# VHH binders against q9p7j3: the designs that were tried, part 249

Target 1, 174 residues: q9p7j3
Amino acid sequence: MILPLFPETQVHVFVYENVSNCAAIHEQLISQNPIYDYAFLDAATILYKKQVYSAIIRALEDRRDEQMKTKTIHSEVILSLSPKTEISSAFRQFSMTKKSKNIVVVKIDSKLTEEEEFERLDKLVEGNRVEFSDEELQKLIDFKVLKKNYKLDPSTLENPLASILSSIALRGYS
Short names: E, the ipSAE of ESMFold2; O, the ipSAE of OpenDDE; V2, 0.75 times the mean of E and O plus 0.25 times the DockQ between their complexes.

## First folded at step 19 (VHH)

Design ib6 (framework vhh_6qgx_2; at its last look DockQ between E and O 0.91; V2 from the best seeds 0.82)
Fold by ESMFold2, look of step 19:
Structure ib6 (fold): chain B 174 residues (1-174), chain A 122 residues (1-122)
Amino acid sequence: as target 1 above (174 residues)
Amino acid sequence: QVQLVESGGGLVQAGGSLRLSCAASGFTFSDYTMAWFRRAPGKEREFVAAITWSDDSTYYTDSVKGRFTISRDHAKNTVSLQMNSLRPEDTAVYYCAAASYDMGTLTEYDYWGQGTRVTVSA
């Protein structure tokens, strides 16, 4: 999808359930295989499409303004999901791990159509693609993890979107 | 200031063994994934082996599996690469590297040593 403020930047987001090879993907990331240049998120941490898009927008704004804290736009997306500025904490909280079962995969600056990027990614991920939708994300979320990551109390947990988006937008301003 | 210092390189005959060591200072060793990379003459630096901060899982590039073993000593703040059954193709400068996060994206190795040369003769 095209983001209004960044019309020249092609972004694709994919969701996979029942992924069997997260450990193999992790190995490729550690060895810096460039074919795996994506942001791989644990779907247990993502409840809304807007959560992902808000992190992407924040990362792109920081790149535009030369204020990125990480070395790549994909790593900046992972940082931007976090309400905190500590890079290692953001990765520990939101990234795919070897034990993840469902993932959200983000590609920024793609030169491919969604279907072409999917064809490439589908060779790397052993799992079932589902739609990137709030309906599907709701099935994969872990609310205990969401509450911990964004420090949601009972009142905000029933309507957490605004709290989550505020955390992403206001990170580093307090 | 973070510093990684490699040692243990040298000249060895094919079939021989070497043990490389990397001494780390300026950070808590257990919080970092440690890796070895190498650069052969005329080639790009390539991944050799890593040991993860989270559970000490080890990873190896295919060409060294079964011959090289990465390990670390948390008390001494060192990572080692035991290299057995060396081949002339293993000739390279070997670099120690450290990353504070190693999942979610291509790993960004924040710190690098100066390298130690390994030469394997026929």
Scores: ipSAE 0.715, ipTM 0.858, lowest interface PAE 0.8, mean pLDDT 89
Fold by OpenDDE, look of step 19:
Structure ib6 (fold): chain B 174 residues (1-174), chain A 122 residues (1-122)
Amino acid sequence: as target 1 above (174 residues)
Amino acid sequence: QVQLVESGGGLVQAGGSLRLSCAASGFTFSDYTMAWFRRAPGKEREFVAAITWSDDSTYYTDSVKGRFTISRDHAKNTVSLQMNSLRPEDTAVYYCAAASYDMGTLTEYDYWGQGTRVTVSA
């Protein structure tokens, strides 16, 4: 996928459910295996495609403007999901952990087609690929976690997308 | 200032054992994942073992599994690497490293020691 404002950057997003090897993936991340150069998100924290895209765009903007708070574009995507400025907090809120069951995987600066990237990623993730859609994400979301991460209340729950996007966009401006 | 100081390296015969130690100072030790890396002659630096800050989970590269054990002492701010059944291919400079986060993407280690040399003779 190509984002209109970043035509030179190819982005791929994948969703996996019933992942059995998140702990093993985590191990590879700790060991700095370059094959695992992705952003791995806990799907329990993601409700909308636009939430993910908003974070990606924010990260790309930060990179463009040389304002990244983290060292890599993928870590910046994780940070960009959070309304908080603390990196550790953002990672705790949104990152895949060894206890995760469903994940969203983001690849920035891909040189491969979506299908080619999937073929590589499919060797790393032991789970079922599902469509990257609001419908599928809605099946995987933990609303308790979502409410906590974005401090949603009954008034903002009427339009949670607007609240989430505002939180992402305005991070560091409150 | 942040310091990681390795010790315990030396010359050992194949099949022998060594215990490396890393003394950490200048940062909140309990909030960091600690790891050991090594660089063999003519090779790139590679991951050896790590122990996480969150629950002291341990991870090892395949070639050292069953032979090496990583541990940490929170009271002393030290991380250790017990190396048993050493092989010539384990010959390298071993480095201690620390990372503040280790999930979601490739771990980035913020602090590094100067290294301690381990030589395993045939």
Scores: ipSAE 0.859, ipTM 0.929, lowest interface PAE 0.4, mean pLDDT 95
ESMFold2 (binder alone), look of step 19: mean pLDDT 82; pTM 0.838

Design ib7 (framework vhh_6qgx_2; at its last look DockQ between E and O 0.89; V2 from the best seeds 0.83)
Fold by ESMFold2, look of step 19:
Structure ib7 (fold): chain B 174 residues (1-174), chain A 122 residues (1-122)
Amino acid sequence: as target 1 above (174 residues)
Amino acid sequence: QVQLVESGGGLVQAGGSLRLSCAASGFTFSDYTMAWFRRAPGKEREFVAAITWSDDSTFYTDSVKGRFTISRDHAKNTVSLQMNSLRPEDTAVYYCAAASWDMGTLTEYDYWGQGTRVTVSA
């Protein structure tokens, strides 16, 4: 997929449920194995497709404007999900951990079709791919975690999308 | 102001052992994932071993498993690499590195030492 504002940038997003090898993936990330150059998110923190796309757009805008705070576009996506500017907090709140069960995986600057990228990723992740859709994400979200990460109260939890998207867009302006 | 200083490098005969140490100022190692990398002549820098901030889990590149042991002394704020059964192909400059997070993406090691040379002779 190509975002209208970034026509030269191919992005793919995949969702896996019942992942059994997050610890093995973590080891490959620590050793900087370049085959694992993705953003691995904990699906318990993601409710909407637009949440992920808004973080991608924010990261791409910051790259374009030479305002990135992290070293790679994939780490910038993880930071961009957070309403706060503190980098290590964003990673602790949104990243896949060794104990995650369901994940969202983002690839930016892909030179592959979605099917080709999936074939590579499917060799790395031991889990069941599901559709990247609000319907599937809704099954995997942890609302307690979502509320904590975005500081939602009961009224915003009824309609959390606008609050979440504004947090992503406005980070650093207040 | 973060500084990492390696020590313990030197010349050793094949089959021998060497212990590298990394000392830090300006932060507490327990808040960081610590790693050793090495650069052999004519090659890119490669991962050797790491110990995680969260639970001291250890990881090793395949070529050193069973021969090298990474460890951390929280009281002394140091990390060490015990290198046993050394081979000529282990000859490299060894670097200590630190990362403030180690999950979600390829780990970004933001702090590096200047390196300590290890030479393994036949």
Scores: ipSAE 0.733, ipTM 0.872, lowest interface PAE 0.8, mean pLDDT 89
Fold by OpenDDE, look of step 19:
Structure ib7 (fold): chain B 174 residues (1-174), chain A 122 residues (1-122)
Amino acid sequence: as target 1 above (174 residues)
Amino acid sequence: QVQLVESGGGLVQAGGSLRLSCAASGFTFSDYTMAWFRRAPGKEREFVAAITWSDDSTFYTDSVKGRFTISRDHAKNTVSLQMNSLRPEDTAVYYCAAASWDMGTLTEYDYWGQGTRVTVSA
């Protein structure tokens, strides 16, 4: 997809459930296999599409403004999901782990169509692709983790999206 | 300042063994994934092995599986690479590297050693 404010940047987002090879993916990341150049998120930490898009936009804005805190656009996406400024905290909060079962995969600066990108990614991820939608994400979310990551309370839980987006947008401004 | 100092390289015959060691200083060793890379003559640097900070899980490139073993000593801030059944194609300069994060995206190694040369003769 193309984001309106970044027309020259193609972005793809995929959701996988019941992933059996997260440990193997982790190994490839450690070995710096370039074909694994994605942002791998734990789906248990993602509730809304707009949460992911907001993080992507934040990362792209940071890149545009030469204000990235991390080295790559994908790592910046992970950082941008977090209300915290610490990179380590963001990764611990939102990144896929070897124990993850469901993941959200983000590709920035893709040169391929969504279908072509999926065909490539499908060879890397052993799981079932599901629709990238709020409905599907809500089936995969761990609300305990979500509440912890964004410090949601009974008042903010009435509209968690607003709270999450505010946290992302205002990171570093509190 | 941060330092990674490799040792243990040398000349060995095919089928022989070497043990490389990397001494780390200047950073919190326990918070870093440690890895070995190598660069053979005329080739790009490639990943060899890693041991994670989180639970000391080990990973290897396919060509060294079953022959090489990576380990770390937290008390001494060292990482080692035991290399058995060495082959001529293992000839390279071996580098020690450290990364603070190894999840979510391609691992970025923040620190590198100067390397130690390993030569395996036929």
Scores: ipSAE 0.892, ipTM 0.945, lowest interface PAE 0.4, mean pLDDT 95
ESMFold2 (binder alone), look of step 19: mean pLDDT 82; pTM 0.835

Design ib8 (framework vhh_6qgx_2; at its last look DockQ between E and O 0.88; V2 from the best seeds 0.67)
Fold by ESMFold2, look of step 19:
Structure ib8 (fold): chain B 174 residues (1-174), chain A 122 residues (1-122)
Amino acid sequence: as target 1 above (174 residues)
Amino acid sequence: QVQLVESGGGLVQAGGSLRLSCAASGFTFSDYTMAWFRRAPGKEREFVAAITWSDDSTFYTDSVKGRFTISRDHAKNTVSLQMNSLRPEDTAVYYCAAASYDMGTITEYDYWGQGTRVTVSA
């Protein structure tokens, strides 16, 4: 996928359910294996495609404007999901953990087609790929986690999209 | 200024043991994932072991599993690497490193020590 504002930047997003090897992936991240250069998100924190795209766009804008707070574009995506600027909090709240069951995986600056990137990623993740869609994400979300991460109250839980997108867009300006 | 200082390196015969230590100033280890890396002569730096900030889970490269143990002393603000059954191929400069997160992306170790040399003679 190509985002209109960033026509030279190829982005792929994959969703996996029933992942059995998050602990093994964690080990590869800690040991800095370059094959694992993705953003691995816990699907329990993601309700909408627009949530992920908004974080990607915010990260790319910050890279373009030399305003990134983290070292890589993938880590910047994780930070960009958070309404707060503190890096450790964003990772605690949105990243895949060794106990995650379902994940969203983002690749930015890919040199591969979606199918080629999938073939590589599928060798790393032991789980079932599902469509990156609001319908599939809705099955995987944990609403208690979503409410906590974005400070949602009962009035916003019926249609939380605008509140979530505002949090992503306004981080660092309030 | 944040600083990491390794100690405990030296010369040891194959089959022997050494204990490396890493002390921090300017921050508390309990907020960081700590790791040991090593660089053998003419080789790239490689991961050895890590201990996570969140729950002290440990990870080891395959060649040291069962021989090396990473541990953390919260009271002394130190992390240690106990190295047993040392082999000549363990000869390297060992570096302590720290990261403020260890999930979601490839871990970025923001702080590094100067290294301590370990030489294992045949």
Scores: ipSAE 0.733, ipTM 0.868, lowest interface PAE 0.7, mean pLDDT 89
Fold by OpenDDE, look of step 19:
Structure ib8 (fold): chain B 174 residues (1-174), chain A 122 residues (1-122)
Amino acid sequence: as target 1 above (174 residues)
Amino acid sequence: QVQLVESGGGLVQAGGSLRLSCAASGFTFSDYTMAWFRRAPGKEREFVAAITWSDDSTFYTDSVKGRFTISRDHAKNTVSLQMNSLRPEDTAVYYCAAASYDMGTITEYDYWGQGTRVTVSA
């Protein structure tokens, strides 16, 4: 897909459930296998599509403004999900781990169609692809983790999207 | 300043063993994934093994699995690579590396050692 504010940047987002090889994926990441050039997120920490898009937009803005805090656009996406400024904290909060079962995968600067990108990614991820939608994300979310990551309370839980988006947008401005 | 200093390299016969060591200083050792890379003559540098900061998980390239073991000593700020059953194809300069994060994306290694040479004769 193309984001209106970044028409020259193609972005793809995929959701996988019941992934059996997260540990193997992690190994490929640590070994710097270039075919694994994605952002792998733990789906247990993602509730809304707009949460992911907001992080992507934030990362792209940071890149545009030459204000990236991390080394790559994909790592910047992970950082951008977090209300915290510490990179290590953001990764601990949102990144896929070897124990993850469900994941959200983000590709920035893709040269392929969504289907073509899926065909490549499907060879890397052993799980079931599901629709990237609020409905499907809601089935995978761990609300305990979500509440912790964004410090949600009974008042903000009435409209968690607004709180999450504010946290992402205002990171480093509190 | 940051320093990674490798040691333990040398000449060994095929089937022999070596233990490489990397002494780290100048950064918070416990917050970094430590790894070993190697560059064989005429080849590009390749990943060998790593031990993560996140949960001390260990990973190896396929060709060294079952033969090499990576470990870290937090008290001494060192990472080691025990190399058993060495083969001529293991001949390379071995480098120690450190990365500040290791999840979600391809790992970026921030610091590198100067390397130690390992030569395995037939």
Scores: ipSAE 0.462, ipTM 0.789, lowest interface PAE 0.7, mean pLDDT 93
ESMFold2 (binder alone), look of step 19: mean pLDDT 83; pTM 0.844

Design ib9 (framework vhh_6qgx_2; at its last look DockQ between E and O 0.72; V2 from the best seeds 0.57)
Fold by ESMFold2, look of step 19:
Structure ib9 (fold): chain B 174 residues (1-174), chain A 122 residues (1-122)
Amino acid sequence: as target 1 above (174 residues)
Amino acid sequence: QVQLVESGGGLVQAGGSLRLSCAASGFTFSDYTMAWFRRAPGKEREFVAAITWSDDSTFYTDSVKGRFTISRDHAKNTVSLQMNSLRPEDTAVYYCAAASYDMGTFTEYDYWGQGTRVTVSA
């Protein structure tokens, strides 16, 4: 896909459930295997498509404005999900870990169609692809984790979108 | 100021052992993944081993599995690499490195030492 504000930047987002090899993926990331150049998120932390797109847009805006805090666009997406500016905290809260069961995978600056990128990614992830949709994400979310990560009041938990998007958009300005 | 200082390099015969140490200062040691990389003469720097901040899980490049052991001492802020059954192809400058995250994306190592030379003679 192409974001209207970033027409030269192709982005793909994939969701996998029942992933059995997160530990193996983690090892490849630590050893810097270039085949694994994605952002791998724990799906338990993602409730909305807009949550992911808002983080991508924030990361791309910071790259455009030379204000990135991390070294790669994929790491910047992970930071951008967080309401806080501390890099290590963002990764601890939102990244896939070796214990994750379901993941959201983001590729930015792709030179491939969605299905071509999927064919490559499918060789790396041992799990079942599901649609990137609010319906599927809602099946995978952990609301306790979501509440903690965004400091949500119980009264807003039924429709927390505006609070989450505000946290992503306003990080660093309050 | 952040500082990573390697020590323990030297000359050793093939089949021998050597223990490298890296003293770290200037950051919260328990929040960082620590790693060793090496650069052989005329080659690019390559990953050797890492120990994670989250649970001290260890990872090794295939050529050193079973021969090298990475460990860390949180009280002394040091990471070590025990190198056994050394081979001439292990000859390299070994670098200590630290990363503030090691999951979710490619690990970017924020801090690097100056390196310690290991020479393994046939």
Scores: ipSAE 0.435, ipTM 0.757, lowest interface PAE 1.9, mean pLDDT 88
Fold by OpenDDE, look of step 19:
Parts: structure tokens; sequence; C-alpha cells
Structure ib9 (fold): chain B 174 residues (1-174), chain A 122 residues (1-122)
């Protein structure tokens, strides 16, 4: 897809459930396999599509403004999900781990169509692709983790999307 | 300044063992994934092993699994590579590397050592 504010940047987002090879994926990342050039998120931490899009937009804005805090645009997406400024905390909060079972995969600056990108990614991820939708994401979310990551309380839980988006947008502005 | 200094390389016969060590300084050691790479004659540098910053998980290239063991000493800021059952094809210059915040993305290593030569004779 194309984001209105970044028409030159193609973005793809995929969701996988029941992934059996997250540890192997992690190994490929640390071994510098270039075909794994994605942002891998733990789906247990993602509740809304707009949460992911907001993080992507934040990362792209950071890149545009030459204000990225991390090394790559994909790592910046992971950082951008977090209300915290600490990079290590953000990664611990939102990144895929070897123990993850469900993941959200983000590709920035894709040169392929969504279908072509899926075909490539599907060779790397051993799991079931599901629709990238709020309906599917809410089936995979761990609300305990979500509440912890964004410090949600009974008042903010009435509109968790607003709270999450505010946290993402206002990171570093407290 | 940042320094990674490898040691322990040398000449060994096939089937022998070596223990490489990398001494790190100039950065927060606990925040970095530590790894070993190697470059054989006429070949590109390749990944050998890593121990992650997040939970000290270890990973190995397939050809060294069961033979090599990577470990780290937080107190001494060192990472080691125990190499057993060495083969001639393990002959290479071995490099120590460090990367921060690598959990969910392609890992680009920030710091590299100068390397230590390992030669395994037939």
Amino acid sequence: as target 1 above (174 residues)
Amino acid sequence: QVQLVESGGGLVQAGGSLRLSCAASGFTFSDYTMAWFRRAPGKEREFVAAITWSDDSTFYTDSVKGRFTISRDHAKNTVSLQMNSLRPEDTAVYYCAAASYDMGTFTEYDYWGQGTRVTVSA
C-alpha cells in the first residue's frame, strides 16, 4: 500500500498465526541474511491496524527529518510502537522473540506488489497468514501485555486506540 | 574508544581444539549481541555464531553446530568461541563483532575486531 503522506514509499503488512519457526527467523536476522529484511513484531502486542500504521508513519517521518534513533527504517518502526524512548525497552516490548507464536511483519520500501511480497515472505515464515485487520489482530492480542506496554488503566481502556496513538505520537515529548 | 580484541588463534591439527576470546571495551557490553564471523581464503566473510543481548540465546551456522560453543562473560566483558573437532575447512580469520538492538530486524553489527587467524592442517 501507499501512504498518502509518503507516496514514494510502498509499505506492506502481513499477519501470521501459529508460527513455528520464530527462533529460526531470529537466527537468520542475526546471521545477516538479507532476504529477511523486514520488521518482525510480536502480534501479542498489536491491537489495531492504526497502531501499526502510526508507527510506520512515525518512522518514516523520523527518516524524512533525519531524526531516526535506530539503524534502519524497520528498527525505527519497532521503536515507534513504544511510548518509551529507550530503544532496548521498545524492542523488548514489541519485537518478535524466539518464543513468539503470532507475528506481524512489516516491509518498508518494497519494490514488489503485495502478492509478490507475500510469496517471498511465505517462504520464510512457517505459519498461517491471516488478514491484516482489527478483527484478526484482536484474536491474537495479549491484553496484559498491551496494558503494560501502554500503561492503560480503566479510564484509558474506554478508548484504547486513542491512548495508543497518543503514546506513539507523543513519544519523547513528555 | 570502542575496542574489540581477538585472541586465541593459531595452528592446530584436524580434530583439535581452540578457544578464541574477544575482549570488549568502550561500550555497554550488556546491551550488545556478540558474534563471531570468519573469512576463509578466497571466500566472503560468513557468520559463525552469536549470543544475543536480549536473553543470551546462542545461534550457530549449520557447519559448526555441535562443534563450536559461544559464550560471554559479563564480568570481564569478553566473548569466547570454543572450537572443537576442527576441520581444514574451518581455516579462516575469525572476527569478533558487536550489534545493539537486533531482536526483530536484520542485524547490522556496529563494531568489529581486527581478527585472529585460525589454521587447521589436515
Scores: ipSAE 0.599, ipTM 0.846, lowest interface PAE 0.7, mean pLDDT 94
ESMFold2 (binder alone), look of step 19: mean pLDDT 83; pTM 0.849

Design ic1 (framework vhh_5c3l_4; at its last look DockQ between E and O 0.83; V2 from the best seeds 0.84)
Fold by OpenDDE, look of step 19:
Structure ic1 (fold): chain B 174 residues (1-174), chain A 120 residues (1-120)
Amino acid sequence: as target 1 above (174 residues)
Amino acid sequence: QVQLQESGGGLVQPGGSLRLSCAASGFTFDDHAMSWVRQAPGKGLEVVSDIAWSGGRPWYADSVKGRFTISRDNAKNTLYLQMNSLKPEDTAVYYCAAHNKYGIPDRDLRGPGTQVTVSS
């Protein structure tokens, strides 16, 4: 996928359910294995496609403006999901953990087609690929976690997308 | 071998100042965003401040805003924390922490810590 405002940057997003090897993936990331150069998100924290895209766009904007807090674009995507600028909080709230069951995987600056990238990633992730859609994400979300991450209350829960996107877009602006 | 070593802690009176330093070695320092965390007696770890890999976009906990300043010198592989207007509630062991560059939580590298005591 090509983003209109970033025509030179190809992006792919994949969703996996029932992943059995999150702990193994986690260890590879700790070891800084370059084959695992993706953003691995806990699907329990993601409700909308637009949430993911908003974070990607924010990260790309930060990179464009040379304002990235983290060294890699993929870690910056994880950071960009958070309404806070605190690094530790963002990683704890949105990153895949050893205990994750379902994950969203983001690839920035891909040189491959979506299918080629999937074939590559499928060698790393032991799970079932599902469609990247709001319908599928809704099946995987933990609303308790979502409410906590974005400080949603009964009033904002009526339109959680607006609240989430506002939080991402306006992070750092007050 | 990856190492972080904090220094600059000590005993000061309320209203006093300290400057903490953290010397990093054994890894690529400028690949990592950094943080200062502290642990007061009987309390859990609290993130005090963080800074971008390049030295920009600092963040501060509300409790230290306007009093503490985080900075780094990537050429010297050193992280700093200037602490002004210190309060008794700032008493804690202060740790330097390096964030994982892939955004993995709970795997930050930390030093052994330096004691900061604020008392009249």
Scores: ipSAE 0.882, ipTM 0.932, lowest interface PAE 0.5, mean pLDDT 95
Fold by ESMFold2, look of step 19:
Structure ic1 (fold): chain B 174 residues (1-174), chain A 120 residues (1-120)
Amino acid sequence: as target 1 above (174 residues)
Amino acid sequence: QVQLQESGGGLVQPGGSLRLSCAASGFTFDDHAMSWVRQAPGKGLEVVSDIAWSGGRPWYADSVKGRFTISRDNAKNTLYLQMNSLKPEDTAVYYCAAHNKYGIPDRDLRGPGTQVTVSS
């Protein structure tokens, strides 16, 4: 997909459930294998499509403005999901872990169609692809994790979207 | 092959200053955002500061804000922490840590640490 604010940048987002090889993927990311240059997010931390797109837009804005804190656009997406600019907590809170069951995978600057990129990614991830949709994300979220990551008031957990998007948009200024 | 080595720790009186250095080798230093992390006696790890791969956009924990300054010199593969107005509560082992290029937490990308002791 092409975001209106960044018309020259092709982005793909994939969701996998029941992933059996997160430990192997994690080892490849630790080894910094460039074949794995995607953002691998724990789906337990992602409730909305807009949450992911807002973080992508924020990362792309920081790249445009030469303000990236991290070196790769994919790690900058992970940082941009966090309400703070503090790197270690952002990576710990949002990245896939060895124990993750479901993941959201982001590719930025793709030169491939969505299905071509999927064919590459599917060689790396052993799991079931599902639609990137609020309906599927809602099945995979852990609300306890979401509440902690965004410091949500228990009373706002019923419709937390505005609070989450505000946290991403105002990151570092709130 | 990745190596991080802290230096500059020691004993200092309250109100004093120290500058910590962290020499990096075995990897491309400017591919990595960097942090200083400390562990006080009997406590867990606390991230006290971080800095962008390029040397900008520092972040500081509230406990050190205004007293500590992080910087880096990519030409010398070195990270720094200037620590002013030191307090006994700053007593800890200080570690430098590199952040994984793809955003995965990795505890192995840190040095063995340097002891800072603030005591009168």
Scores: ipSAE 0.804, ipTM 0.916, lowest interface PAE 0.7, mean pLDDT 91
ESMFold2 (binder alone), look of step 19: mean pLDDT 83; pTM 0.834

